VH-VL binders against b7kms5. Designs and how they scored, part 13

Target 1, 80 residues: b7kms5
Amino acid sequence: DTFETVRNTIRIESEVDESLRQLCHEERITKETWLEAAYLYLCEKPEELAQVIQLAQERLSQRKAIADYKRAKTMQERFL

## First folded at step 14 (VH-VL)

Design yd1
Fold by OpenDDE, fold request of step 15:
Structure yd1 (fold): chain C 80 residues (1-80), chain A 125 residues (1-125), chain B 107 residues (1-107)
Amino acid sequence: as target 1 above (80 residues)
Amino acid sequence: QVQLQESGPGLVKPSETLSLTCTVSGDSVSSSYWTWIRQPPGKGLEWIGEIYYSGSSNYNPSLKSRATISVDTSKNQFSLKLSSVTAADTAVYYCARDYTLDEGSEDFTIYFDYWGQGTLVTVSS
Amino acid sequence: AIQMTQSPSSLSASVGDRVTITCRASQGIRNDLGWYQQKPGKAPKLLIYAASDLQSGVPSRFAGRGSGTDFTLTISSLQPEDFATYYCQQFFNYPFTFGQGTKVEIK
């Protein structure tokens, strides 16, 4: 049996990634199947999905702020 | 799809301030840097400056004393003001999305992937 | 400012030709180089980013190569719609700077 998949690169915060990897190892699943399952589960849970989306938005905002700082710092260093 | 559209007066008198607005659709202005580029008729491209939604901005030293870029997240717009214009400022002005690949990494790279159609601004008395 | 020098400034070619445009930076810029195509009266269109990555929707006949100071844009088989002006741009340091452009004309 085969199924179609799409390759993508996912960057996960290191502490979260480590925790997730540990969980996946213990439960004999993969991060990929975890993400699929989690998404499908949440699709059937509107309230929980909304909460996850809010959390995701907050995390994105933090990432953007950090990215902005790092970009600025790096560019400044290149100028010196 | 991400779309950008420049708007503003096409004619500005010498010594006055050029003012343009870029309206972004299909993406939030909080997602990337946003940049202005200009091109005098029949000439090459010149980077003017950029802005992040947080207010961080950088300018071409050639225009830094005269250029101001701002962002309005509520309208999903960012703007350019260029003061004390002369005939040398006559150009097609483009707004574009300044995308950071691998943002958050030291090895990030930048490119302008979406551009507005451009708007001609003529400086003339 | 980092100077970007394109060569040639213009060239004439025929449909089906292999065309190569060079861009040289006055200092090392890693792979922080983009290529644009611009047609008269239109905005520049991104072709290549990160020196060699093909922008989505861009035909595979376009290819970018290089790192450091020397970069090339290659059109493996020139098509009628490829006659335009091409620009390189560095994104390594402020201010971002463009090459002077290369006009690809029909022979």
Scores: ipSAE 0.578, ipTM 0.856, lowest interface PAE 0.7, mean pLDDT 95
Fold by OpenDDE, fold request of step 15:
Structure yd1 (fold): chain C 80 residues (1-80), chain A 125 residues (1-125), chain B 107 residues (1-107)
Amino acid sequence: as target 1 above (80 residues)
Amino acid sequence: QVQLQESGPGLVKPSETLSLTCTVSGDSVSSSYWTWIRQPPGKGLEWIGEIYYSGSSNYNPSLKSRATISVDTSKNQFSLKLSSVTAADTAVYYCARDYTLDEGSEDFTIYFDYWGQGTLVTVSS
Amino acid sequence: AIQMTQSPSSLSASVGDRVTITCRASQGIRNDLGWYQQKPGKAPKLLIYAASDLQSGVPSRFAGRGSGTDFTLTISSLQPEDFATYYCQQFFNYPFTFGQGTKVEIK
C-alpha cells in the first residue's frame, strides 16, 4: 500500500540539526521518520508533550525576536 | 489560529479621512509586524504600509503623505487612516499579519500569512 | 520602487493542465518573493514564501522556483479549485510591491 505525504520546509537551528543528523545516521532513520515517531510518542505522553510545547514556544519567541531585529536593521539599510 | 477582521465605514466622502481598524485574535499584536493592503475593484494589490508594536511604521511612498497606521496593544488592534481621499482610494482594504521568519545568519524572509476578509471602502459624494 | 511584472496577465486552461506563471523583478530580490492565490470576493491566500517554500496546507501541486529576478509558479495539474487570480509580491525592499496578477480561467 501507498500513503500520502505532505511536503514541508523545515528550518532547524544548525547545532540541533547536526546533532539530529548524527543520531539519525547512527540509528538508520530519517529526520522525517524521527519527527513522526517523536510526535506520535509524545501524543501518548501528555505531560511530556506539554513540556515540549512549552520549550517550542520559547524557542519560537526567541526566533521571532531575532528575526524582527534583523528585519528592522536590514530593511533600514536597504531603504536608505 | 490567528484571525484578523477589518472594521469601519464603507462609505467616505471625498476630501474626508478614511478610517479602518483591524482587530486581531489568536495572536498578540506585539508578536509581529502588521500591514494594510488595498485592492481597487477589478484591479491589483497595493501595499499601504506596516507597523510594529513599538510604533515603528513604514509606508508606501505613494501614500506616505496621507496614510497613518497606528497600533493599540491594549485592544489588540491596529488601524489605518487615509486623509484627503478621492475616488482613486475606493478599494477593498485588507489587514494582514506581516510575518518575519528567521532563516539563520543575517537572513530572514517576510510574508503575509494571515489576512482579514477585507472591507470595501467607497469614496463617493 | 521595485517593479514586479507577471506573465501572462491571463490564461485559459483545463483541469489537469500544467500551468506556469512567471514573475520578473526590476532588480534582484534574492528569494524574497511570495505567491498568492485570490478568488473573487476573497482575500489573497499565501501559497509560496521565500520563492520556493510551500505554505502549510497548500497542495504539493503548487511549486515556486527562482531567485534574483526571475520567478515561476507552477501548478503541475490544475484542479477545479485552482481557477483564480495569482499574484507575486516582493519583500526585498520598501515599498513591497505586487505583480499585476495572472487570472487563470477555465477553458
Scores: ipSAE 0.762, ipTM 0.926, lowest interface PAE 0.5, mean pLDDT 95
Fold by OpenDDE, look of step 14:
Structure yd1 (fold): chain C 80 residues (1-80), chain A 125 residues (1-125), chain B 107 residues (1-107)
Amino acid sequence: as target 1 above (80 residues)
Amino acid sequence: QVQLQESGPGLVKPSETLSLTCTVSGDSVSSSYWTWIRQPPGKGLEWIGEIYYSGSSNYNPSLKSRATISVDTSKNQFSLKLSSVTAADTAVYYCARDYTLDEGSEDFTIYFDYWGQGTLVTVSS
Amino acid sequence: AIQMTQSPSSLSASVGDRVTITCRASQGIRNDLGWYQQKPGKAPKLLIYAASDLQSGVPSRFAGRGSGTDFTLTISSLQPEDFATYYCQQFFNYPFTFGQGTKVEIK
């Protein structure tokens, strides 16, 4: 079997990462294969996919707010 | 599919005020920093300044006394005014999305991922 | 302001060539560096951010390396569509500043 992969840097919220890591350990899978499987499953579940997308959008908005705050604080410190 | 489009007069007289508007589609101006960049003909790029949707702005010190950036969330636009222009202000003016990416802890990175097509502004009598 | 110096200012190359462009910052900027490609009459296009992260949709033949003060952009095998001017930019501190550009021309 041939299988090509793409390397990505994925940053996950620490609490979620820990929970996911624990699950993967118990089920003898990896975070990577979990993500692949979850996506493929959701592709066949349009309503569930929509719910996940909405949740992802909300989380992105929260991350953006945090990032912008970090930027403002750090850049002020660097510039002053 | 974020899109940015610059608009404004292509000709400005010396000592007058250059005024440009960037119209954003596919994204809310309330979600990011927004920046202006210019490029004189045949020359390199110069960062002019940026604005956050809250109104907080930062400017290049070389232009701070003359540049004013503003945001209009109701129109999903942000604008640039540059006063007391001279021939040296002749350039293609770009607007861009100034994206901040969280890298965890206290770290973050910045990049301009979406640009307008640019608009030429010529300063001439 | 942080000065960004690119090298070379211009170079001639052929399709298939390996091309390397360097960018040096006047002070440490960590990995807060971006690379852009600009073609005549067009806006700059983001290629690399955070010094080495490839922007979505950018071919894998582009690679960014470096941290601190010395950075490189490499095109492993130059393609016809790669002839353009390339700019580095630092995002470490205000004002954000660009390198003077490197024009990649057809030999």
Scores: ipSAE 0.553, ipTM 0.866, lowest interface PAE 0.8, mean pLDDT 94
Fold by ESMFold2, fold request of step 15:
Structure yd1 (fold): chain C 80 residues (1-80), chain A 125 residues (1-125), chain B 107 residues (1-107)
Amino acid sequence: as target 1 above (80 residues)
Amino acid sequence: QVQLQESGPGLVKPSETLSLTCTVSGDSVSSSYWTWIRQPPGKGLEWIGEIYYSGSSNYNPSLKSRATISVDTSKNQFSLKLSSVTAADTAVYYCARDYTLDEGSEDFTIYFDYWGQGTLVTVSS
Amino acid sequence: AIQMTQSPSSLSASVGDRVTITCRASQGIRNDLGWYQQKPGKAPKLLIYAASDLQSGVPSRFAGRGSGTDFTLTISSLQPEDFATYYCQQFFNYPFTFGQGTKVEIK
C-alpha cells in the first residue's frame, strides 16, 4: 500500500523556518515528517495539544494584524 | 467552521434603500476585512465594497455615493445599505470574508475564502 | 479600474480533457489574482490565490500560473464535478474586479 500524501502550501515565519530547517538537517528528517510526527505525538497528549493550540491562536492573531496593517498602508498608497 | 449568512428583505421598491445584514459565526468580525459582492441574474460578479472592523471602508467607485457598509462587533455582524435603488440593482447579494494573508517581508495577499449562500434582492414597483 | 478579460467565454469539453482558461489584466497586477469556481445556484468557491497557490481542499488537478498581466487556470483531467463557471479576480488595486467568467460545459 502507498503512503498517500496531499500537496499544499504553508507559510512559515522566516526565523522559525530557519530554526526548523536546522533542526531537521541535524536530525536527518524532513519538515514534512517533523510536522506529521509533532501532530501525531500531540494527538495522544490533550494538555500539551491545548497549549500548542493556544500558542498557534496567538501567532495567528499577530500574523493577521501584521497582514492587515501592511494591506492598509499599501492600498492607501496605490488607490488613485 | 466559519459560516456567513445574509439576511434582509428580498423585495425592495425603486428609490428606497436596500438593507442587508451578514451574520458571522465561527470567526470574529474583528479578525479580518469583510466584503459584499453582487451578481445580477445570469451575469458576472461585481465587488461592492469592504470594511475593516474598526470602521475603515472602501467602495467600488460606481456605488460609492449610494453604498454604506457597517460593522457591529457586539452582534458579530456587518451590513450593507444601498440607497436609491433601481431595477439595475436586482441581483444575488453575497457577503464574504475578505482575508489578508501575511506573506512576510513587506508583502501580503488577499482572497475571499468564505461566502454566504447569497440572497436575491429584487427591485420592483 | 483594472479590467480583467477572460477567454474563452465558454467551452465544451469531455471528462478527462485538459482545459485551460486565460485571464488578462489591463495593467500589471503582480501575482495578486484569485480564481473562483461557481456552480448554478451556489456561491463562488475559492480555488487559487496569489495566482498559483492552491486553496486547502481543492484537488491537485487545478493549477494556476502567471504574473503581471497574463494568467491561466488549468484543469489537467476534467471531472464531472468541474463543470461550472470560473472567474478570476484581481486584488492589486481598488476596485477589486472580476473577469466576465468562463462557462465549462459537458460535450
Scores: ipSAE 0.481, ipTM 0.843, lowest interface PAE 1.5, mean pLDDT 91
Fold by ESMFold2, fold request of step 15:
Structure yd1 (fold): chain C 80 residues (1-80), chain A 125 residues (1-125), chain B 107 residues (1-107)
Amino acid sequence: as target 1 above (80 residues)
Amino acid sequence: QVQLQESGPGLVKPSETLSLTCTVSGDSVSSSYWTWIRQPPGKGLEWIGEIYYSGSSNYNPSLKSRATISVDTSKNQFSLKLSSVTAADTAVYYCARDYTLDEGSEDFTIYFDYWGQGTLVTVSS
Amino acid sequence: AIQMTQSPSSLSASVGDRVTITCRASQGIRNDLGWYQQKPGKAPKLLIYAASDLQSGVPSRFAGRGSGTDFTLTISSLQPEDFATYYCQQFFNYPFTFGQGTKVEIK
């Protein structure tokens, strides 16, 4: 059998994405295999998983606030 | 998961005020924009307006003089009032999450990703 | 207000057909366009945002294309669950406006 895959769109902050791409290139792995490995590793480590989830929640909150700020600013300019 | 549910009277008399509430669960009303959309029976969709939890709101000019959207953070709800209704205001009313996605730099995307089931409001004497 | 014009208003198709729906904006809206699917008695469901990005859980047979004023939604192999009405919606400027809808029916 072969691995069944799902194609997904994700949006990663540009500086993080650049760093992740560099790591994957240096280690001769792909971004998708890195993501799979990271998740599988964390599934076996509840305390580390909780730390990752906390950071993800903080980043989500910050990204939503930034997006809402950009929206408010841009829509004011377009409305003029 | 995020879930929205509309509530309010299904019948409203002409010239009175239509009043609807959207209850949000699985998300905070303080975390996003929120919107109302309506659809007359057998017809297309019309955006009514939106609100950000701080009270900033934007309305369709066609309804601006009659529509008020408000938020109640303590109940995790937002609401629509539409005054001076006529038969033309008969429609299914939807509430939706009005999500802003960060695309980096100075860019963003908007979409309505979670919708209530809709509630029919009939304006009739 | 930015007018969104969909074509066709309705079409009949068979399972397996390739279906294309057009949405045209009365002025440039960049890629600030979404596509929604609505089945009878149900709320609209987001399919595509930013003109071409698939929402989570939407099958890959749906594809959005376009920028500026001309946009398309394509269903590459129509399935029984795809018979519905489809709406485009712009969010470039207030008021946010929808196209009039395209009904895809069973032939």
Scores: ipSAE 0.502, ipTM 0.842, lowest interface PAE 1.4, mean pLDDT 91
Fold by ESMFold2, fold request of step 15:
Structure yd1 (fold): chain C 80 residues (1-80), chain A 125 residues (1-125), chain B 107 residues (1-107)
Amino acid sequence: as target 1 above (80 residues)
Amino acid sequence: QVQLQESGPGLVKPSETLSLTCTVSGDSVSSSYWTWIRQPPGKGLEWIGEIYYSGSSNYNPSLKSRATISVDTSKNQFSLKLSSVTAADTAVYYCARDYTLDEGSEDFTIYFDYWGQGTLVTVSS
Amino acid sequence: AIQMTQSPSSLSASVGDRVTITCRASQGIRNDLGWYQQKPGKAPKLLIYAASDLQSGVPSRFAGRGSGTDFTLTISSLQPEDFATYYCQQFFNYPFTFGQGTKVEIK
């Protein structure tokens, strides 16, 4: 049915989250409506969607690398 | 769609080397840690070891002297060799993606999110 | 190695029941604990990571709680597809160890 929702947990970099929170506050919208609108808008704009996907891939790669580095460092410290 | 599939002989003679390969699709072996787990029939799960794509590996001390995990980036595979096997090594062997999730700050979480279907290896004369 | 002890080792329950499984670590592991479900002939499936975070696609009737040494997995209303064996696993330190498993059977 229309407006059925799914509950999700999202982890966003703190500076991005603060900027998004401020935007949503100023525009009197919610994060979830902003996310829905951004996706629906981009669905009809293949070139802009591709640019967003490229940025998302770069950020994902950076976050994976950081996580793996933290793991290697921490596990060495804990094991000793 | 990340998928893992184990392959290798289902029957190995005592004292020989058990050799298994995990083929990864929908992801690169160069993007994560990868792990092997085994389960003797009717029993619990035992972590064998892991490898980071650059070659760094960690093993369960109970198997460290006999186990070797390796990566073949050109085939997008990682493998397990377990030498000098006995009947005690009879088990279903699973490969899994060993994912590290960024939790910000200096923290992280580990979980095994994608598993192969498992392959039974029987050690018998 | 960090020893993980699950309780009970098995239990019988009916559809609709609330089921609670406990997992105790031999030392503090913070929230570095996962829960896995395994059905006969199948690979384990990740349910919960970081002690309490629900994996995508896992029904909300599953809930994880705890930190340190004492952890629980609760199924708030048992469904037919939930009859399985459940394992906890710590990833605080090597070697990564599993609990012995808890078999949830139909009563």
Scores: ipSAE 0.495, ipTM 0.842, lowest interface PAE 1.5, mean pLDDT 91

